# VH-VL binders against q9nrl2r1430to1533: the designs that were tried, part 42

Target 1, 104 residues: q9nrl2r1430to1533
Amino acid sequence: GGVHELSAFEQLVVELVRHDDSWPFLKLVSKIQVPDYYDIIKKPIALNIIREKVNKCEYKLASEFIDDIELMFSNCFEYNPRNTSEAKAGTRLQAFFHIQAQKL

## First folded at step 19 (VH-VL)

Design cc33
Fold by OpenDDE, fold request of step 20:
Structure cc33 (fold): chain C 104 residues (1-104), chain A 121 residues (1-121), chain B 107 residues (1-107)
Amino acid sequence: as target 1 above (104 residues)
Amino acid sequence: QVQLQESGPGLVKPSQTLSLTCTVSGGSIDYGYTWHWIRQHPGKGLEWIGSIYYSGRTEYNPSLKSLVTISADTSKNQFSLKLSSVTAADTAVYYCARGPYTSDNYYMDVWGQGTTVTVSS
Amino acid sequence: DIQMTQSPSSVSASVGDRVTITCKASQSISEYVAWYQQKPGKAPEPLIYSASYLYSGVPSRFSGSGSGTDFTLTISSLQPEDFATYYCQQANSFPLTFGQGTKLEIK
C-alpha cells in the first residue's frame, strides 16, 4: 500500500493498540488457554479484527466502529471478574477510549 | 446510530402488571452494552428501575426488585420491563436507555423519548 | 445505597450569568458521576460523563469537576436554551441513583 493520512478510526485503533493496557485485547482469546471462554462469549472480537475491518473500510458510521470496540470491552467485563488484571486493564483502556470516541 | 423507543399501554389498572417494551434500532441489544429502565413520577426526579446486560444478566433496584422483571428478545431486538401489582405510585414517564458495559461507571449515553404510564382505576 | 444530594433545588439566573450546581455523594465514588439536562416534556440529555468529560455536541460553556464525594456542574455564561432541570447520577455501583434535580429558571 501507499502512504496516506490515517483516518480517525485508524488513528484511534493505533492508539488503542499502543496503549499499555491493550494486551488483553490485541487478539482473540485462545481456546487452549481459556477453554470455557467461548461457552460464555458468543461474539468474540479483538483489536486485530477491528483493525482489519478499518483497513477494509467496513465501518461507514462512527457508531459501527464504536459498537465493535464496546463489544470488545463488554466481553472483557462479562468474562473477567473486576479484580482480574484483564478487567483492570480493560477499565483503563475503556476510559481512554471513551474520551477519544467523543472526538469522532 | 442507535435509537431507543418505548412502547406499551399508557393506562394500567391498580394491581395489574405494567408491561413496556423498548425497541432498539441502529444497533443490536446482544452486541455489548448495558440496557436500562428509568422512570420519572410527575414533577419528580429520576429513578433507576433496573438494567440488563447484553448477555441477559440483570440488575434491579432493590426497592422494586420483587416486582420487576427485565428481559430481552434478541429476535425482535427489544428488551422489556414488567412491573407487577402496580399502584398510583407507579404512575410515571418510563424511559429506556443504553450505556456502556463497564466495571464501575454505568452512565446512560442514549435515551428513548419516554412513554407515559398512568395507573388508574 | 449511595445517596446523591443535589443543590440547590432551584436557581434563578439571567442570561450571561455563571451558574454552579453541586452534587454530594454519601460515600466516595471516585470520578464516576454523570450529568443530564432535561427540558419540560423531553427525555434527559447526557451532558457529562466521568465527572468532567463533555459529550460531543455539548457546548463548551458546560463543565464538570470533582472527585470523591463533591461534584459540580458549571455553566460559565448562561444561554436562553440552558434553562432546564439538571440531574447528577452516581455511576459507580448498583443501585444507580440520581440527585434530586436542580431547576434552572429565568430570573
Scores: ipSAE 0.930, ipTM 0.963, lowest interface PAE 0.4, mean pLDDT 97
Fold by ESMFold2, look of step 19:
Structure cc33 (fold): chain C 104 residues (1-104), chain A 121 residues (1-121), chain B 107 residues (1-107)
Amino acid sequence: as target 1 above (104 residues)
Amino acid sequence: QVQLQESGPGLVKPSQTLSLTCTVSGGSIDYGYTWHWIRQHPGKGLEWIGSIYYSGRTEYNPSLKSLVTISADTSKNQFSLKLSSVTAADTAVYYCARGPYTSDNYYMDVWGQGTTVTVSS
Amino acid sequence: DIQMTQSPSSVSASVGDRVTITCKASQSISEYVAWYQQKPGKAPEPLIYSASYLYSGVPSRFSGSGSGTDFTLTISSLQPEDFATYYCQQANSFPLTFGQGTKLEIK
């Protein structure tokens, strides 16, 4: 809820964006380049969208923010096989996120 | 803030089907997590029964696979367990749980309070 | 299936003692072990994930270590609220499996 909680969300999103493994998550997957993505993933989301939601104060609870970040990773693992660069990046970034989220 | 609550009958007769429901509040079951059923036998440890992903995919313990069905009802924000042909060996406390969807690290971060099921004539 | 062998089965200890609980996997699971605390009549509660990372709100007297097949949970200075049963869980692959539990009792 408060102003300090929203500042913490912004700081965490910035840290995620800065992480070397953020590249699959910066913006929504292109339907042109990945035509079947939106047939499989029903709730697409990406870091740029989450960052905008933080900027617009759309998260009322820390759990809502955490849920969007987790959804982002879940979409990655649902769509991408484990041995892909996307899934490996997702695994590393999610592990980083889990550590940082404990500090909220 | 997410809370899980098991519900269902406390007594089931042998050969019947055990049906349990987990009601989720403070979060959505189709939002990206993995949802689990675990049971704890009297005087024994914990046994994973199976899981359902936010997408509807399932994983079952091979020891129970032909007897177990896990399903979800997103409109009610519930996921359910059916265990067919029960015996006294199925007497246990049944828990539902949630964990993050990962590629290689399936830990559980929220548990329900548990519901006791006794299989007896 | 990956078997988790937990030892000891029980520990009798006093407040202030250092307690170590061991869990061994039948094959390598990297760091993918979780630990849970269960008090009588209650659901398990998460303590540790990925061998060594504490959940929010878990006291710093709890620590975990290990990789591969051998894992430990340590309580550095036992408190009255720590008397419970502790379970390890391999989290690496399905079917998910748990250790048999370690009951920590007051001396």
Scores: ipSAE 0.638, ipTM 0.902, lowest interface PAE 1.5, mean pLDDT 92
Fold by OpenDDE, fold request of step 20:
Structure cc33 (fold): chain C 104 residues (1-104), chain A 121 residues (1-121), chain B 107 residues (1-107)
Amino acid sequence: as target 1 above (104 residues)
Amino acid sequence: QVQLQESGPGLVKPSQTLSLTCTVSGGSIDYGYTWHWIRQHPGKGLEWIGSIYYSGRTEYNPSLKSLVTISADTSKNQFSLKLSSVTAADTAVYYCARGPYTSDNYYMDVWGQGTTVTVSS
Amino acid sequence: DIQMTQSPSSVSASVGDRVTITCKASQSISEYVAWYQQKPGKAPEPLIYSASYLYSGVPSRFSGSGSGTDFTLTISSLQPEDFATYYCQQANSFPLTFGQGTKLEIK
């Protein structure tokens, strides 16, 4: 109990959040701003949710953590055409993640 | 860790429909990613057949598009390949694979062990 | 469609040798190339993604480089277990396409 060093998952989430291209992923998409989002995306997820799961130690395997992150990116590319700012940001952030994930 | 396993008849007669199933364990097919079918004719290289996204949207090789159907059954955590009107040219080892869902970088990071399908009368 | 021209089709080398395999894309595909190793009777195994990044567990003697149209897979010091056929794949656009393969035989 008490203060501890960040786990690999915690560290990676911090790095993802701090990344310049994290802005589309920090929180769940607003239904007000994007009314049809949840008609298309059935399993929404965002970095704040993933961070909470990490904090609660809900990830027992690295693959589970990776799956949530990949779902997040999958949702982005499923909804956003490739020429959008969101998709472009997602592309860069995902590339970063793929590199970091190999270290888990 | 996710694992993929191909299954289906190893022998198909000409003009019939080849049907294969990829069973996924250790992960859900509707939980992101893209899922691929690839084949390899005896002694030859690799040929991409088609893909299905976790959402159910599909991409097909234009050379095979009219004959190929890829579908997913989330209740069984499987995705399937159907290739109609097969000929001897469709004899191959068939692989299913997984890769990340991307906008421009579709590589396969996990493969099944493959299943041999022979087309013969 | 994007064609991947892989060379050589086969190469015979000794343990300790430096081996280089090349793939040329018919059009620019940035860095979106993957490399796979396939041993006889086995499924392809991923080696490299995005032209130069090794999967976890892949020996450091493997390396990938290139951008645009010209890509290279290098084994700095060939080991006995490296006997296999290697494939490049363009991952940039559909239809996804592979190189013809390079069969690496050990002398």
Scores: ipSAE 0.930, ipTM 0.963, lowest interface PAE 0.4, mean pLDDT 97
Fold by ESMFold2, fold request of step 20:
Structure cc33 (fold): chain C 104 residues (1-104), chain A 121 residues (1-121), chain B 107 residues (1-107)
Amino acid sequence: as target 1 above (104 residues)
Amino acid sequence: QVQLQESGPGLVKPSQTLSLTCTVSGGSIDYGYTWHWIRQHPGKGLEWIGSIYYSGRTEYNPSLKSLVTISADTSKNQFSLKLSSVTAADTAVYYCARGPYTSDNYYMDVWGQGTTVTVSS
Amino acid sequence: DIQMTQSPSSVSASVGDRVTITCKASQSISEYVAWYQQKPGKAPEPLIYSASYLYSGVPSRFSGSGSGTDFTLTISSLQPEDFATYYCQQANSFPLTFGQGTKLEIK
């Protein structure tokens, strides 16, 4: 990754955070509020963590960045039934992400 | 970036179990994707066999009933297909593929090269 | 199971022609259709997802449209590399199913 690629990662993660449907993904799921989450989801991740990894230049390839974002959505769909507000928000935000990811 | 490569025997006898492995490179199978097996019969179209999610959950084509098993080995970054009690009708090119884990849109964005399996005595 | 029916099964066309391939689902699948191109001896390659979104690197002469049950793939001006077999796939629900294919041949 060049400086333009890292700027693109930052721009995309900022757009995800600002999207109306980002609310389930801003920070890690609370074990106190959702006690069984970490029994089901083995690789938790959230937008604040992804943004920190972008800021620290931890992504060496665009595919690594994309993989973390896809993991975030997959965790949502694996844990949450389709009819929940979380899964519906995830569906819309993932569709937005798939469009934006084509320009990386 | 990510690449998929099928491997396994090209010739299988009737009634045996067909076993194929898909080796994934340039990415990890336990990240949030869905992994598929598809086959293409000679002179025919494509048939979805089944899928395995990054979590290990599976979906199978009902037409193959309980003959199919898909599994993953995270330590080898591989997922595998077993199809039991094969007949000549199982002769095909077998592909592995990847797609995003979605709620309602299971498209496939990366395909392996394919491996030919012939079922004959 | 959702049946995907492509039309035509085969088309013969010349370089520069406009070609439209249709795909009909036996029940509504919203916009959740994908299109693939397969050249002889090769694996399918993705062209379009969600009816109308092109994959990165796919030439802009390819376009897709449709929603519900009726979908189209259009090639606005055929190039020599476009002669191949094209498949639609419903992506909405399991079992995932493909159209029977449309072979695009040189006239």
Scores: ipSAE 0.648, ipTM 0.902, lowest interface PAE 1.4, mean pLDDT 92
Fold by ESMFold2, fold request of step 20:
Structure cc33 (fold): chain C 104 residues (1-104), chain A 121 residues (1-121), chain B 107 residues (1-107)
Amino acid sequence: as target 1 above (104 residues)
Amino acid sequence: QVQLQESGPGLVKPSQTLSLTCTVSGGSIDYGYTWHWIRQHPGKGLEWIGSIYYSGRTEYNPSLKSLVTISADTSKNQFSLKLSSVTAADTAVYYCARGPYTSDNYYMDVWGQGTTVTVSS
Amino acid sequence: DIQMTQSPSSVSASVGDRVTITCKASQSISEYVAWYQQKPGKAPEPLIYSASYLYSGVPSRFSGSGSGTDFTLTISSLQPEDFATYYCQQANSFPLTFGQGTKLEIK
């Protein structure tokens, strides 16, 4: 809600996108390139989708915004083994997010 | 705000199955979190029993693995604990808790109020 | 399994005192320690994650430090509401394990 929360959500999403470890999260995983992904991940989400929801004012509470971002990381850890580049990037970006989310 | 509430019987007889339910409000159990059961024995510390991921996958304390089942009912927004073949050693306060799904840092950011279970003849 | 050993088991202190509680892991867990505060008859409440980060709403008189196997929780100037039992938890690997607790009592 409110103008200050919309600015804070947008600022946080921009910081996530700018982070070096954002590359696995920018867009939804391709079904063609990763055919089994959507058999395992039932609620896909990515930063471009979250940013669009911020732009459309679809988040009523900070907790709803935080939940979508946590879902994004959880999908990464559920699909990718811990030693993959994707999981390692997810771990670092999630840690960054947890620090930044204290501002909300 | 997300809130967790334990429910179930306060008294269970030895050799029976202890069944507890955690009801989640203000959030969804199938959104990207990990859900935990922890217990606290009288005058002792905390013991992690097990966890269920938002996907339904489980992790159990090896000391309880053959005796414990954790499950989720997304339509009721609940997750549950069953502990079979209980003894007096299972007398404790039982907590449900939530934490972020991480790869290597499983801290618990929301706790239920706890429910006391006594195992007695 | 990673064993967490807390010390002291109890401490008596006065309002305004500085108190330090330690927690030692049986093997390295990097910085993946959480701390919880539990008041009598209440559930544990989150205090610190990743050894040193305070949860939102936790007073700044609380601080945490450490890495590897040795971790500390410090309360710089005790308040009446700080008299409670404190637990550390290793968060790095399953099974998740807790320290035995430190009871902080008013002197």
Scores: ipSAE 0.638, ipTM 0.901, lowest interface PAE 1.5, mean pLDDT 92

Design cc33
Fold by OpenDDE, look of step 19:
Structure cc33 (fold): chain C 104 residues (1-104), chain A 121 residues (1-121), chain B 107 residues (1-107)
Amino acid sequence: as target 1 above (104 residues)
Amino acid sequence: QVQLQESGPGLVKPSQTLSLTCTVSGGSIDYGYTWHWIRQHPGKGLEWIGSIYYSGRTEYNPSLKSLVTISADTSKNQFSLKLSSVTAADTAVYYCARGPYTSDNYYMDVWGQGTTVTVSS
Amino acid sequence: DIQMTQSPSSVSASVGDRVTITCKASQSISEYVAWYQQKPGKAPEPLIYSASYLYSGVPSRFSGSGSGTDFTLTISSLQPEDFATYYCQQANSFPLTFGQGTKLEIK
């Protein structure tokens, strides 16, 4: 629709997406590229999905929004060893998120 | 808003198994966090016992590893602690806690109220 | 294991005082330190994570600093409700370990 002021959730998602370390999280992992991913990760999620939920006003509490973001990071650390580029990016992005989340 | 509550018998005999449960409300234990058990002997500091990830993977204090088992029941939204062969040294207030799932920064941002366990014959 | 040596074990102070508590790690742990406040008969409550970041709701008179092995918790102007026991925790590596605690008492 028309131009409107972003909610706190919308703004934070925009900041997360624009972050240099967002690349592992922008969309769901490809089953073709990573065949065993969905055998390990039972609740997949990504920033595009979270953004869609925000746009649809599906988050009634900040805790619900935070839970999905934390799930996204948890999935990354569960699947990727800590010395991988994905885990390192996730570590930095999560640290950024934790700071921003205190403002919610 | 997530809340944690410890429960279990307050009295355990020596050599028996201490069994505690942490009930989580306002959030799901299989939804992207790390869950911890910590204890505090009377008048003493805090001691980490072990942790369980939302995936079920566990980490244990090496000093207690052979005696400790941590498990999770997602159907009840609970995770549990079992400590076998207890002695008087295991008398303490036991806390469950939650923290983020990370690679290198395991702080605890939500705590239960704690439950007192006394080991006595 | 990483040892956290906390000091002092106890300190007496008055309302309005500046109070500093220190923790020294046995090896470098970057900024991965958390601080907790515990009042008698209560569970610990989180104050600071990642050495210097305050949880929402924590008064701004609390601050944390440090990196590597030396860390400090500072209360710029002590208030009556701040008398409690404080703990540092290294959050970087398993096993997770706490400092011995600092009991902050009223003078």
Scores: ipSAE 0.885, ipTM 0.947, lowest interface PAE 0.5, mean pLDDT 96

